# VHH binders against o67189, part 9

Target 1, 350 residues: o67189
Amino acid sequence: METTIFQFQKTFFTKPPKERVFVLHGEEQYLIRTFLSKLKEKYGENYTVLWGDEISEEEFYTALSETSIFGGSKEKAVVIYNFGDFLKKLGRKKKEKERLIKVLRNVKSNYVFIVYDAKLQKQELSSEPLKSVASFGGIVVANRLSKERIKQLVLKKFKEKGINVENDALEYLLQLTGYNLMELKLEVEKLIDYASEKKILTLDEVKRVAFSVSENVNVFEFVDLLLLKDYEKALKVLDSLISFGIHPLQIMKILSSYALKLYTLKRLEEKGEDLNKAMESVGIKNNFLKMKFKSYLKANSKEDLKNLILSLQRIDAFSKLYFQDTVQLLRDFLTSRLEREVVKNTSHGG

## First folded at step 1 (VHH)

Design t6 (framework vhh_7xy4_2)
Fold by ESMFold2-Fast, scan of step 1:
Structure t6 (fold): chain B 350 residues (1-350), chain A 121 residues (1-121)
Amino acid sequence: as target 1 above (350 residues)
Amino acid sequence: QLQLVESGGGLVQPGGSLRLSCAASGFTFSSYAMAWVRQPHGKGLEYIATISSSGGYTYYSDSVKGRFTISRDNAKNTLYLQMNSLKPEDTAMYYCATGYSYGPLDAFDIKGQGTQVTVSS
């Protein structure tokens, strides 16, 4: 049989296959490791790992055939890494390859999983011993998932728990994790627990629950707070970023890029251009970023953005020409902006 | 102040093993995901492995999958990388990193001098 790791993982533990020997290969190695972790949890002491570069031929055959003596004879899950190195050790000797194929074909008491750390080429799958394994066992492929497929998997997980997720909340979660399946699993589990009673997840809720542990490390959070004029929180986040070794030039580069883009959008807005189309023209295409940039535009006048750009240019010049500390210049800038907002609010009566 | 101190590197022959350690101080180690990254001489940074704050989830680059194991001891504020079946192409300066970041920005917070791993016959 041939199947995907996703389909195989879905059915193996509820309706075990008749086949006993499987090849696991592919680009999405996280999905293979997830399957193997569940397998280890189920089999416990009966989960055995073999390293093909270290094991002898006789030890290999014994491990595949013998059942566990734990609580009497029990079936084992035998997981084989570096199988290619084991094959190289056997060489081109037909007799040894035929013996290997015969032993694999005759596995009846255990499940055997041959794990590759990459996607196998058609030539390798069509060559012995994998050609024979495909006939009496299974080939399980973990193909690289598209961003759209990852999005659908996350939506399905929430839907299975009866949780309704707003589109902007979902997009934030996907961007937050960079579509990394390990991080998505962790965050989705936390959000499911949080929404267990309400059964609804909004963008605000995802922001409060997801990545709470690593919030202070993020350059994006600093830029967001600064552009929303929450200078007090921006100062605290800046201190955290510097404490965790974020380079000041990285902060300046991202902030400058956003300020210039916002200034361009402000000009287009003043001309009466459609804001959504204007944002797309400057590379802001996803709904999460569009929402954020709309908030930034509302919080900042054209003059505010011009002054931000000029201040950033001055900070860059002073750090280079006068060897002044970029971090201290950023702190001074934030403090002066905070003072300016206090004066502005006092002048307008609140 | 946040400090990361890598150790355990050295010279090994192909097929050998090394265990790297990263001693963390100045922050709540148990609250942060951790990563190992490497830089071969004259090349860019390459991601190797990530471990969640609790240690419950791990992720590896394809180049090291099945050979390297990332782990952590939150009681000792220490991150580990067990490196088996080493290859000449694993030769690099190895760094531990404190951060993964929100979208749309990626950040690996590399601090310290790293530890050199050299694999040669």
Scores: ipSAE 0.000, ipTM 0.132, lowest interface PAE 18.5, mean pLDDT 77

Design t7 (framework vhh_etentamig_d1)
Fold by ESMFold2-Fast, scan of step 1:
Structure t7 (fold): chain B 350 residues (1-350), chain A 121 residues (1-121)
Amino acid sequence: as target 1 above (350 residues)
Amino acid sequence: EVQLLESGGGLVQPGGSLRLSCAASGFTFSSYGMSWVRQAPGKGPEWVSGIYSGGSSTYYADSVKGRFTISRDNSKNTLYLQMNSLRAEDTAVYYCAKEMGYSGYDLFDYRGQGTLVTVSS
């Protein structure tokens, strides 16, 4: 059978299918996760996960052909991740593929779900073993939801909580998240918490609350803006952080750590070290953080970073030795940097 | 009604360890699977780990497998995440999440306020 994840999710829990093996694929991965969450809720400890990159061929077949010789257990839901890696392990022997297809066709005691983290192309679906699975089992696709459908899901969630959202506020939220269901889930939950008493959400409120995630996460927005030399926006974010009660020492620790790592990277770059290897040596191993740090390195000279470090050391010393307000010292620093950039841009015709 | 309260986050050096806790109330904790979800600055949410109602069956995202351990104490209505060999890429706000109930097509699960984990030297 071929069906959508939306129809399959509804039907499976109400009128379970005769088929026992299913391929779950598609663009809306959140819908697949939602289905698997419900499946886990229903099966409890009879929900089993197999990892195709780790499991041996023998263990895989045993898990699918499992029978109790001393009495039957309740049926299991067997979820398989990284199935492509398992197929690589089997190799190109026709006999091995035929054995896999036979084992899958003969599943009677359990439900088996083969999960892909992306939408499968027609070529892959028409190739073995998925071609055979389509004949005796099911192919379940999580297609992109239309923008209208996503809008209605979000509206329904607000209405369930008794919250009236302005049309322009809703459109702003949808555009801000690019209609991404995972992102919308998080933002909608924050907005529901915010509007719990007033039961109304305006555009201005969504603009203030959306993408704040939490008070603590806003520190990284501040650091990002400062390192990209957007001092005007950095000052506004700093004021917000302080109004939320964020501790100045937390801001200083994160900023100082980033400045020192960037300075170290500039030194290693001058010595001809590979930038990727250098980043890993200072603890920056994530591709997103590597991308951010490359932007910071481009925006700041070695002299800029040295001056930042010295200024941060001065702020720390003055707050500790003279009991000066760390926040005011940070504001003074940012205001000074903003004034210098205005003068520099004017004098250089920019 | 459903309330989830995370704690245990903080600043830690690469290679270090942290233990996160989630105190649950407003539902029968022992009857529901639980998950940890994280959101790094400027990124969408990423599912990290899950544990079934009884605690004997656990599962992990490839990015944390072998380094993180999820566990629960149903007598205390508490979920845990033991985080070892921490990396800069683990920097995120970590959320405790109640898995969806059987009874509906609601796409939004319950989550807590979150706890910030910063991995930096």
Scores: ipSAE 0.000, ipTM 0.154, lowest interface PAE 18.2, mean pLDDT 77

Design t8 (framework vhh_surovatamig_d1)
Fold by ESMFold2-Fast, scan of step 1:
Structure t8 (fold): chain B 350 residues (1-350), chain A 119 residues (1-119)
Amino acid sequence: as target 1 above (350 residues)
Amino acid sequence: EVQLVESGGGLVQPGGSLRLSCAASGFTFSNYWMSWVRQAPGKGLEWVATISYSGSEKDYVDSVKGRFTISRDNAKKSLYLQMNSLRAEDTAVYYCARVDTALYEFDYRGQGTLVTVSS
């Protein structure tokens, strides 16, 4: 059978299906996580997770075997991640795939959920073993919600807490998150906490609370300028952050995190990976941050990022092992970069 | 559960060589920078060497440059330290350490492996 995550989630816990093996895939990963959260709550100790990249063939088949008749009728929910990596271990041998299909078809006392972190292509769904799973089990798709439906879900959540949100405030929130349900959940929860004593949320309040109350937002300006190679402005912002009491370690933490993620993204680009999927794999799920990271990748070569990481590692080592001032080491780094940019600009005319 | 298990330490004469290994589990090894740190008797922790997640970038404390080589095998989830031209001053417990990507600090280290350089 083929069904949507909405229909499946609604019926699974009230009218359990006869099918025992399911593939969960789709664009709205938040909906799959919501289903799995409810599943874990229902099954407790009988909720089992298998990782296809770590598990051996023998362990996998043992884990999916039927519960002993003398061990009682303890129904399990078995959730399998990284199933594609398990399939790579089996190789292209027809006999190994046939064995896998037989084991999956013979699941009678447990529920098995094969979870994908993206929407599967029609080619993958029409290929073994998923083609056979579609015949004896179910394919459950978490399709992207319409913008109107997302807007209504956000409004409903505010109304459940007795909060009215102005239309321009709501539109700003939706646009800034790019209608991403996970990002919206986090920002809505933050806004609800802020508005616990208020009945109306304005545009000015959403602008202040959603993105500006975090001390890390102030550090983001420094990191942004540095990664866009505006070293003169970055030096001025650094001085301001230190004057306002921002700890140098917090600046180093955010900058190092961004540099390492950007370098990983450059490597994945070399391999021809999809940039959006690559960004999500390193934890960049916010549409605002995805836009900024695209700008950073355009502004920096792989060599630029490599040199940045090495410089940051030296700053960290020198500050901790040799007791040198982190702020002065950062200033020295930025000054050296500024001098190099001046040389480049004078040689090729602007 | 993050685990780092070091091996390969032992007694060696000055000028000798040792190869340290670290087996990692419980995390995606290929997504992390890794380091070797050491602690000599009666002294604090000293950073020795760092390697990027791909193995293309390496850095060393000055006292070991040209003598030690850090390397990794992401398929085996293993980190290595090749130590040549060993000196009495290299005597220490050597720890495999995972670099926290956010802080550029060490968030996990193993139990360590003892290296004694003496006659």
Scores: ipSAE 0.000, ipTM 0.102, lowest interface PAE 18.3, mean pLDDT 78

Design t9 (framework vhh_7nfr_2)
Fold by ESMFold2-Fast, scan of step 1:
Structure t9 (fold): chain B 350 residues (1-350), chain A 118 residues (1-118)
Amino acid sequence: as target 1 above (350 residues)
Amino acid sequence: QVQLQESGGGLVQPGGSLRLSCAASGFTFSDYAMSWVRQAPGEGREWVSSISWSGGSTYYADSVKGRFTIARDNVKNTLYLLMDSLKSDDTAVYYCAKGDIAYGMDVWGQGTQVTVSS
C-alpha cells in the first residue's frame, strides 16, 4: 500500500493494517517522529530500535521475527534506522538480498518500520528491497506542509496555552527556523515556558529566547541533565532521543567531549589558571555556555568527573569488546547513578 | 560586529567537486572552533563538519566522512570546506558557524547554495 503519514497515523492506531512492514520517508521528518512517539507510547517495552550500521545480519533477522523474550508473547514494534548501511553490509550478493526480502515478507508477529531521514526518490523506491516492500507492505510518505499550515499549527500551540504572540514575533520565529517543524516544536516549547506567567511574546523576547541548534539541543539537554545529576529526567530524555533516531555514538561523543573538557578545567583551576581563560582555551567562548560549564563544575567534583570518564570508557569498551548495546549500557549507568544518589540522599547520622 | 561570509557554492554534476570559503571578521578567528552546517529544502539544519581552533582536530558527519575535508587558514581568517564526490543529497544551503557541535554554534553566516544536479 502507499499512503500519507496523516492517513497512516489515524488508521494504524484505530484499525491496524494487515501489512506488517512499512517504509517511513519524506520531507516533514517531524511528522514521522510524532508517529514514532505515539508508537512508543502504545508499545512501551515492546518498542525496539535497531541501528542498521551496528547490528549483525543474524541479530537483525532475529529481532524482526521474535515477539517478546519467550516467542509466544505480545507483538513488538521494531523501528529500523540506517537501513541503507545494513544493505551495504549485505553487499551485492543476490542470495543475501533475496533472504532479506523473504524475511520481511514473512513478518507476522511484529510490526516493522524502516525509517529514512529524507524523502526517497522514485528510483530508490523502485529498487530492491523497497520495490518488494511496496508490494507486501506499505510505503508511508511525510509530505511537506504549506507555510500557511505550519503558521496555523504554531499559532494554535500558543493559543492552547493562553499566550498571545505578536505578529512580527511569530514571523521572525517562522523565518528563523525556516518553517522546520522539529525546530519549531523546540522553540515553541521554550517560548511557552518563558511566557508561562506573562502570556505575551514580543519580537525582542523571541530574539532572546529562540536561540537553538536544532537536533543538538536535545542531546545538549540530555548532557545538561546528566552533568547536573538529574538522572531520572536524563533517562527519559535519552529514551526520547533514541526513539527519535539520534544515534547512540553521537550521544556518547558529545557526553565524552564535555566530560573530558570539564576534567581539564578542574585541573587547570587547581593550577591557579583563570577559569574564564581556561574555558576559552578549550573552545567555550559563549557566555551562556560559560555559565552552564560553571554549573557543571560546581555540581561535579574532580573524582566525579574522573569516574564519569572511566564509566564512559567502560561503556565504549563493552560495546566494542563484548558486542553489548551502547544504549542499554548507558541506561544501566544512569540507573546505577540514580540508585546511588537516592541512597546518598536518604542517609542520616553520618 | 561578528561577520561570516560564505562563498564558492554553485551548480555541479554528481561526482563533481566544490570548494566553499567563509571569510570571518569581527572576532579573533584563531581562538574559535568553526563549523559547517547545511539546510536542504524543507529540512532542518544538519551539522556537516567542525575544526578546532588550531586546525589540529577535525570532525565530520557520517554522511560526508571520506568525501569532505574541512580546513582553516588562521592568518587569512578563512574557513574552507572541500567537497569531493558530490551527491544529489548534498544539495543544500551551506552555512559557516562560529563554534562547534560540542560547545554550541554562536553566529551563522548568510549561506551559500550548493545544487548537485545532472
Scores: ipSAE 0.000, ipTM 0.103, lowest interface PAE 19.3, mean pLDDT 78

Design w1 (framework vhh_etentamig_d1)
Fold by ESMFold2-Fast, scan of step 1:
Structure w1 (fold): chain B 350 residues (1-350), chain A 122 residues (1-122)
Amino acid sequence: as target 1 above (350 residues)
Amino acid sequence: EVQLLESGGGLVQPGGSLRLSCAASGFTFSSYAMSWVRQAPGKGPEWVSGISGSGGSTYYADSVKGRFTISRDNSKNTLYLQMNSLRAEDTAVYYCAKGRTYTVSGYYFDYRGQGTLVTVSS
């Protein structure tokens, strides 16, 4: 049956479902992220992430199956990103798609979550392999929330911490964030910390605290941290930039420009061209900036840069075509990268 | 700590002029759009005018367009509103408001000052 992420999250951890394979999709990606965060907390080392664009077919099937020869291994939560890219690798070969459907139908020891970063159309849900998944598994949708529902979620989070927030303070916070769930999460967490002793939040306090950040913030610090793969600090700086009034489009323009220049430099590096001359050809003439770009090239592979460019293009398209918040999409991207790096280090025995 | 202090309000006759000032402190003034918001007795707040961080872009409500001029002096951390051809319906408390971004964006503000009263009466 199809169910909402709200109902699914409420029941999954209390009354585990008989179904073992789930598709998570929808407009409110933050709600999916929240569910997966709780899932990772519950499963710990038994939480496994698979990237459909990187994983081989055989590795994929092995990860879904129990391989213990001495008895049942501990139940795993297997989370699959970029499933569409995995399907493209299988092509239109009927035998390969039938094998995939059979393996998914026969999952017994693990829970499998296929995560989409957008709301799936009726046509996609009605075509294979999702049509079969809907019959033996579940389809979980994270629909866009009403303003009233968002208000109640924020109130509940304050109430759980014993904090009383005044109605005009709450309305101010909701309006300033434009009801954006990711921005609300960050500001609410900051306000909870501020009000931890007093247990009361007034309009004046929200005005003084909610959007206060340190001076000397600039977009180049964010870009620098992101390209050096310090995603945790990049998230903090992004929040600071937005709070200090830097426009999301300006951040996107600079980041996209840097990513494209770096990809071009990687290509020229492969051809054996002189790096200093190559940098000047793409407009990098300042010695300080040349030093920074050398650091970025060392920290990023050609594939890393290609993936960054594609992610940025998707963020731009989603903000324009689906009216999604650019800042929220950037935060989701950085959070996804943090999870990928943790998984990569764990997989390599780090 | 963000502080905004308005001044320049007072009693004027219809057709008269007033210049409002707003002294800002506690944030990098040039990095934020600034706005003027007014609230008439017994009514909700109305956005009047906005100016980008550099001062290069200005915006006005239809009710004041052609009569009011917004400007800023980033070297003095001061916002101004020149009000000409004042009407009885311009009577309100005028608030200096700090925007969320470098560009003027809607009616949502981080902070506003205490306000200055403008009364247009014969």
Scores: ipSAE 0.000, ipTM 0.102, lowest interface PAE 20.8, mean pLDDT 78

Design w10 (framework vhh_7ocj_1)
Fold by ESMFold2-Fast, scan of step 1:
Structure w10 (fold): chain B 350 residues (1-350), chain A 121 residues (1-121)
Amino acid sequence: as target 1 above (350 residues)
Amino acid sequence: QVQLVESGGGLVQAGGSLRLSCAASGFTVSSNYMGWYRQAPGKQRELVAAIYSGGSTRYGDFVKGRFTISRGNAKNTVYLQMNSLSVEDTAVYYCAAKTYWSGRTVEYDYWGQGTQVTVSS
């Protein structure tokens, strides 16, 4: 059978299907995760997760076919991630693929869920083993929600906690996440925790809290402000980090890491490389980080990034060779940048 | 929003030891899977070691008996103790974090920047 995640979620827990093997795929990953959350709640200790890139062939077949021979048939929910990597491991042998299909077809004691982190193409669904799964099992698709529906879901979640969100704050959150429901879930949860003692959430609060790993003092907030050329705020955050006991070497390491990745991305951009693939090549796979790095690339020229890297190398050398205070060298750098921006802006304004 | 920060890489002589550290921030759940991968020049990226939320571990074939992965007292911190190092262990070492569904956990695949380990003969 073929169905949507909405229909499947409604029926699975009330009138279990005869099919035992399901493929979960689609653009709206949050809906799949919501289904799996309910599944884990129902099955408890009988909820089993398998990673296709890690599991051996023997362990895989055992997990799918295993059943309790005592205490009745204790049904399991077996959830498989990275199934494509498992298929690569099986190789090109026809006999191995035929065995896999037979094992999947003969699942009777458990429910098996093969989970994909994206929408499968028609060609993938028409290829083995998924072609056979469609015949004896089910294909469940999580189609993308409309922007209006996503906005309503976010507002409803805030309202359930007694929090009123300014319209500008909500629009900022939606745009910055690109209406990605998984990213929105994480940011909304952080904002709810932040606003637990407040009734109103403002744009300034969302800008400060959203996309930060800590709401109080954060090395990543410092790096973000510096790369967006807000040197005045970066200086204030640096002082707070040092007062809070954050080690200067940690600040330098994170900043240097970001600067080097950005410079690499500028080089790949010059070669005409796809930005998304370029970001993945330097370890940036998360949509939140991709959006942040896109903003940093817009704010900085290749020359800006080269100058930043050289300045950071000098700070490191001076702290090591001359025993100079790393924090003071960072402050001097930021103050110099701030003075350059003030002079530049004054020349345009009068 | 997850960020991984690696430390402890460097130059060491064959037969020596190094300890790598990976601190993850932005994680709000304890069902994280954390691991170390490496990539040597001209080779594919490969799994070195992994630790699951329950404390069970997995190791790559080339490092069994020599390397030990462990969790620290700090939240979402993982260590890789590397003993009896050989020239063949020379690679960039990457910290990775995966989460899986535990009622409220969303599956994510995150990578650190990498740290260079060079073993001299």
Scores: ipSAE 0.000, ipTM 0.224, lowest interface PAE 12.5, mean pLDDT 76

Design w11 (framework vhh_surovatamig_d1)
Fold by ESMFold2-Fast, scan of step 1:
Structure w11 (fold): chain B 350 residues (1-350), chain A 122 residues (1-122)
Amino acid sequence: as target 1 above (350 residues)
Amino acid sequence: EVQLVESGGGLVQPGGSLRLSCAASGFTFSRYWMSWVRQAPGKGLEWVATISQSGSEKDYVDSVKGRFTISRDNAKKSLYLQMNSLRAEDTAVYYCAREVTYSYGKTYFDYRGQGTLVTVSS
């Protein structure tokens, strides 16, 4: 089948399709992320993410089918990123591409979602293996939205919460965000919370409440929350980043870089070096970033940073040496820190 | 309830100076990062400056660096913006804003005041 992300999202959760393999592509990536967020909520622990550049052929085929010989796998939602890189690994002979197509065609126990970070061209969709997927599965496109459609989506969101928004207020909100769906989501959520009792939004109220600087789901938010020891929110953001196709190695790289810089700054501080000069020596030249790093230094002891570095090194080693899931190891680390904080608060506050 | 009340706006000639004030109430002012944001006629909201809880950390939009200075007095629960070398393009309604969540390159505001109008004209 071929369909739009709007029709697919509406239908999938109400009347699940017979097809089991789907390609998600398009210009409005936010709509794909919204669908995947709902999918993750429905499947919970049965929501699985695969990275085509890292996964072996054997692991890939195992993840798409039953993993237990003596017992069925529970239905999973298997989301695949970097599928193009997996295809490059299969470039030896036609037999390997034919095997992939056969495996995808015979998926019956799980739903498989192949996610692209851009709109695919007709030529790519007409080439194997996507040509075959279009025949036995589905191609779901997230087309660029018109301004009128974006306006209707925002109106519907307010209406679902029983909130009446003035025309001038709505137009102001749309212009303020430049019709950006990510920005609109953040502003609409704030306005819904604000108008929860009154159920009316005027232009003056929108002007007072609806202000934010640009938002993208990014690794820096996760790192910030972790270094400020907000582990519960960090876990939520981590799940969001992975669900939206941010590579675990990118998260690890940025987090490791920050931890090492902070540890270096602690050492230089102990030696009596000027903190501003020290920050510049490790590449921190922006005033905002300097402010954040000062907050991180205040929130973390030298021992905290050493333990973080050692934990990150262990996660990297276990991921590579024992083929452990990097995301799960990082989640286990954050959960462990949360449990320590709960024990600490219970013993002192209880 | 959270209240933010701005004052100090007015008409000033290019090259002149103004000092804006914001009186905060209904929350523990000293525990929040605070910002100044502005809206020029016919344009959207623009972030201008941010200050940390203690006042030790500050940041500015590039167009006002070296001309504007943000400061605070936690004992008086007040936020200030000293504006020097004012230009016609600084004409805007200026709002005092309470910052909620900080991420690298991102700032969110849960409360703003009514604003104070600054007009830079000869």
Scores: ipSAE 0.000, ipTM 0.133, lowest interface PAE 16.9, mean pLDDT 79

Design w2 (framework vhh_surovatamig_d1)
Fold by ESMFold2-Fast, scan of step 1:
Structure w2 (fold): chain B 350 residues (1-350), chain A 122 residues (1-122)
Amino acid sequence: as target 1 above (350 residues)
Amino acid sequence: EVQLVESGGGLVQPGGSLRLSCAASGFTFSSYWMSWVRQAPGKGLEWVATISQSGSEKDYVDSVKGRFTISRDNAKKSLYLQMNSLRAEDTAVYYCARTVTYRWGSDYFDYRGQGTLVTVSS
């Protein structure tokens, strides 16, 4: 059998399949985790996890065949991780692979789930033992959901709670999370809690609630303000980060990473490279982050970015060589930038 | 370590008054806008009032305008909410919240205390 994780999840718990061995793979790992969570809830103590890199061949075969004797023989859900590493231990010996296939084919008492943390290539699916598993068991794929499907899932969750979401609010939320289902679940749950009294969700409310209580969010806010040259607000956010106890080296690391990526993008832009492709080459794949980096590139010249990098290197050196407070050095940097912008703005007033 | 500790909640009859206090520590209190937010039983968080760093600017949710007054004492690192003409609908846990401006001019609450319960009932 070949099916999607969506179809499989709906049918497995209501109309259990005759097949006993399944391969779970795909890009949308969140859906696989959701299925396994329900499986764990259903089977409880009869939910067994095996690690292919740790387990011996004999222990593996025993685990597939053995049933729980508590209250009589009961079927187990056996979940196997790192199956590829188990296959490496078997090597290229034909007899060992034939034994594995025979054991998998003859599973009668349990359900066996072979879980992959990525989408399997056609070569792996057409190679033994998965080729045989496809014939007597099932291959379950968690394909990446379209942006439209993800949008509809989010709207459905709000609608189930009687909450109407403004289009701008919804688009902002989707772009902010890069259509990541794990992040969307967290943000949607916070927004549902917030909106339960109000029953309508606006863009201002999404912006307010989506960033409640996160050290990481505050660090990215600081970097954003600094790169957009809003040094006054950057100083206020820096005070917040330090009050939270975030380590100065973490602030420096994130800021340095952004400055270097921006400088690289300026170089690639001068070389005539496509900006979207250049952004992807430096790890910027999220549409929200791409939008932010475009704004940073507009706000900063190549010389601005070079000077920022040199200033950050100096702060790092003075902190290490002279044991000076990194926070104070960063505050001094921001204050000097404020003074430069005041002079610049005064000069440009005419 | 940022700490916000609320006090002053209790049982009061409709039409009564209560004054809530919040003691702040672990940050430069005078550098932050501050807010009061509340959560009624079985409902989500509702913003109640906000005050600027110096206390020169104040804003309130419409349902409490003219009845509630937010104030602060930067020397004592304290935030206050004077609640007059209390109604049964004001029954909630009240939280003191540190307010920061998110990029694009929106505000958010990055810290809140454990809350103080206000019950308005006969």
Scores: ipSAE 0.000, ipTM 0.096, lowest interface PAE 21.0, mean pLDDT 78

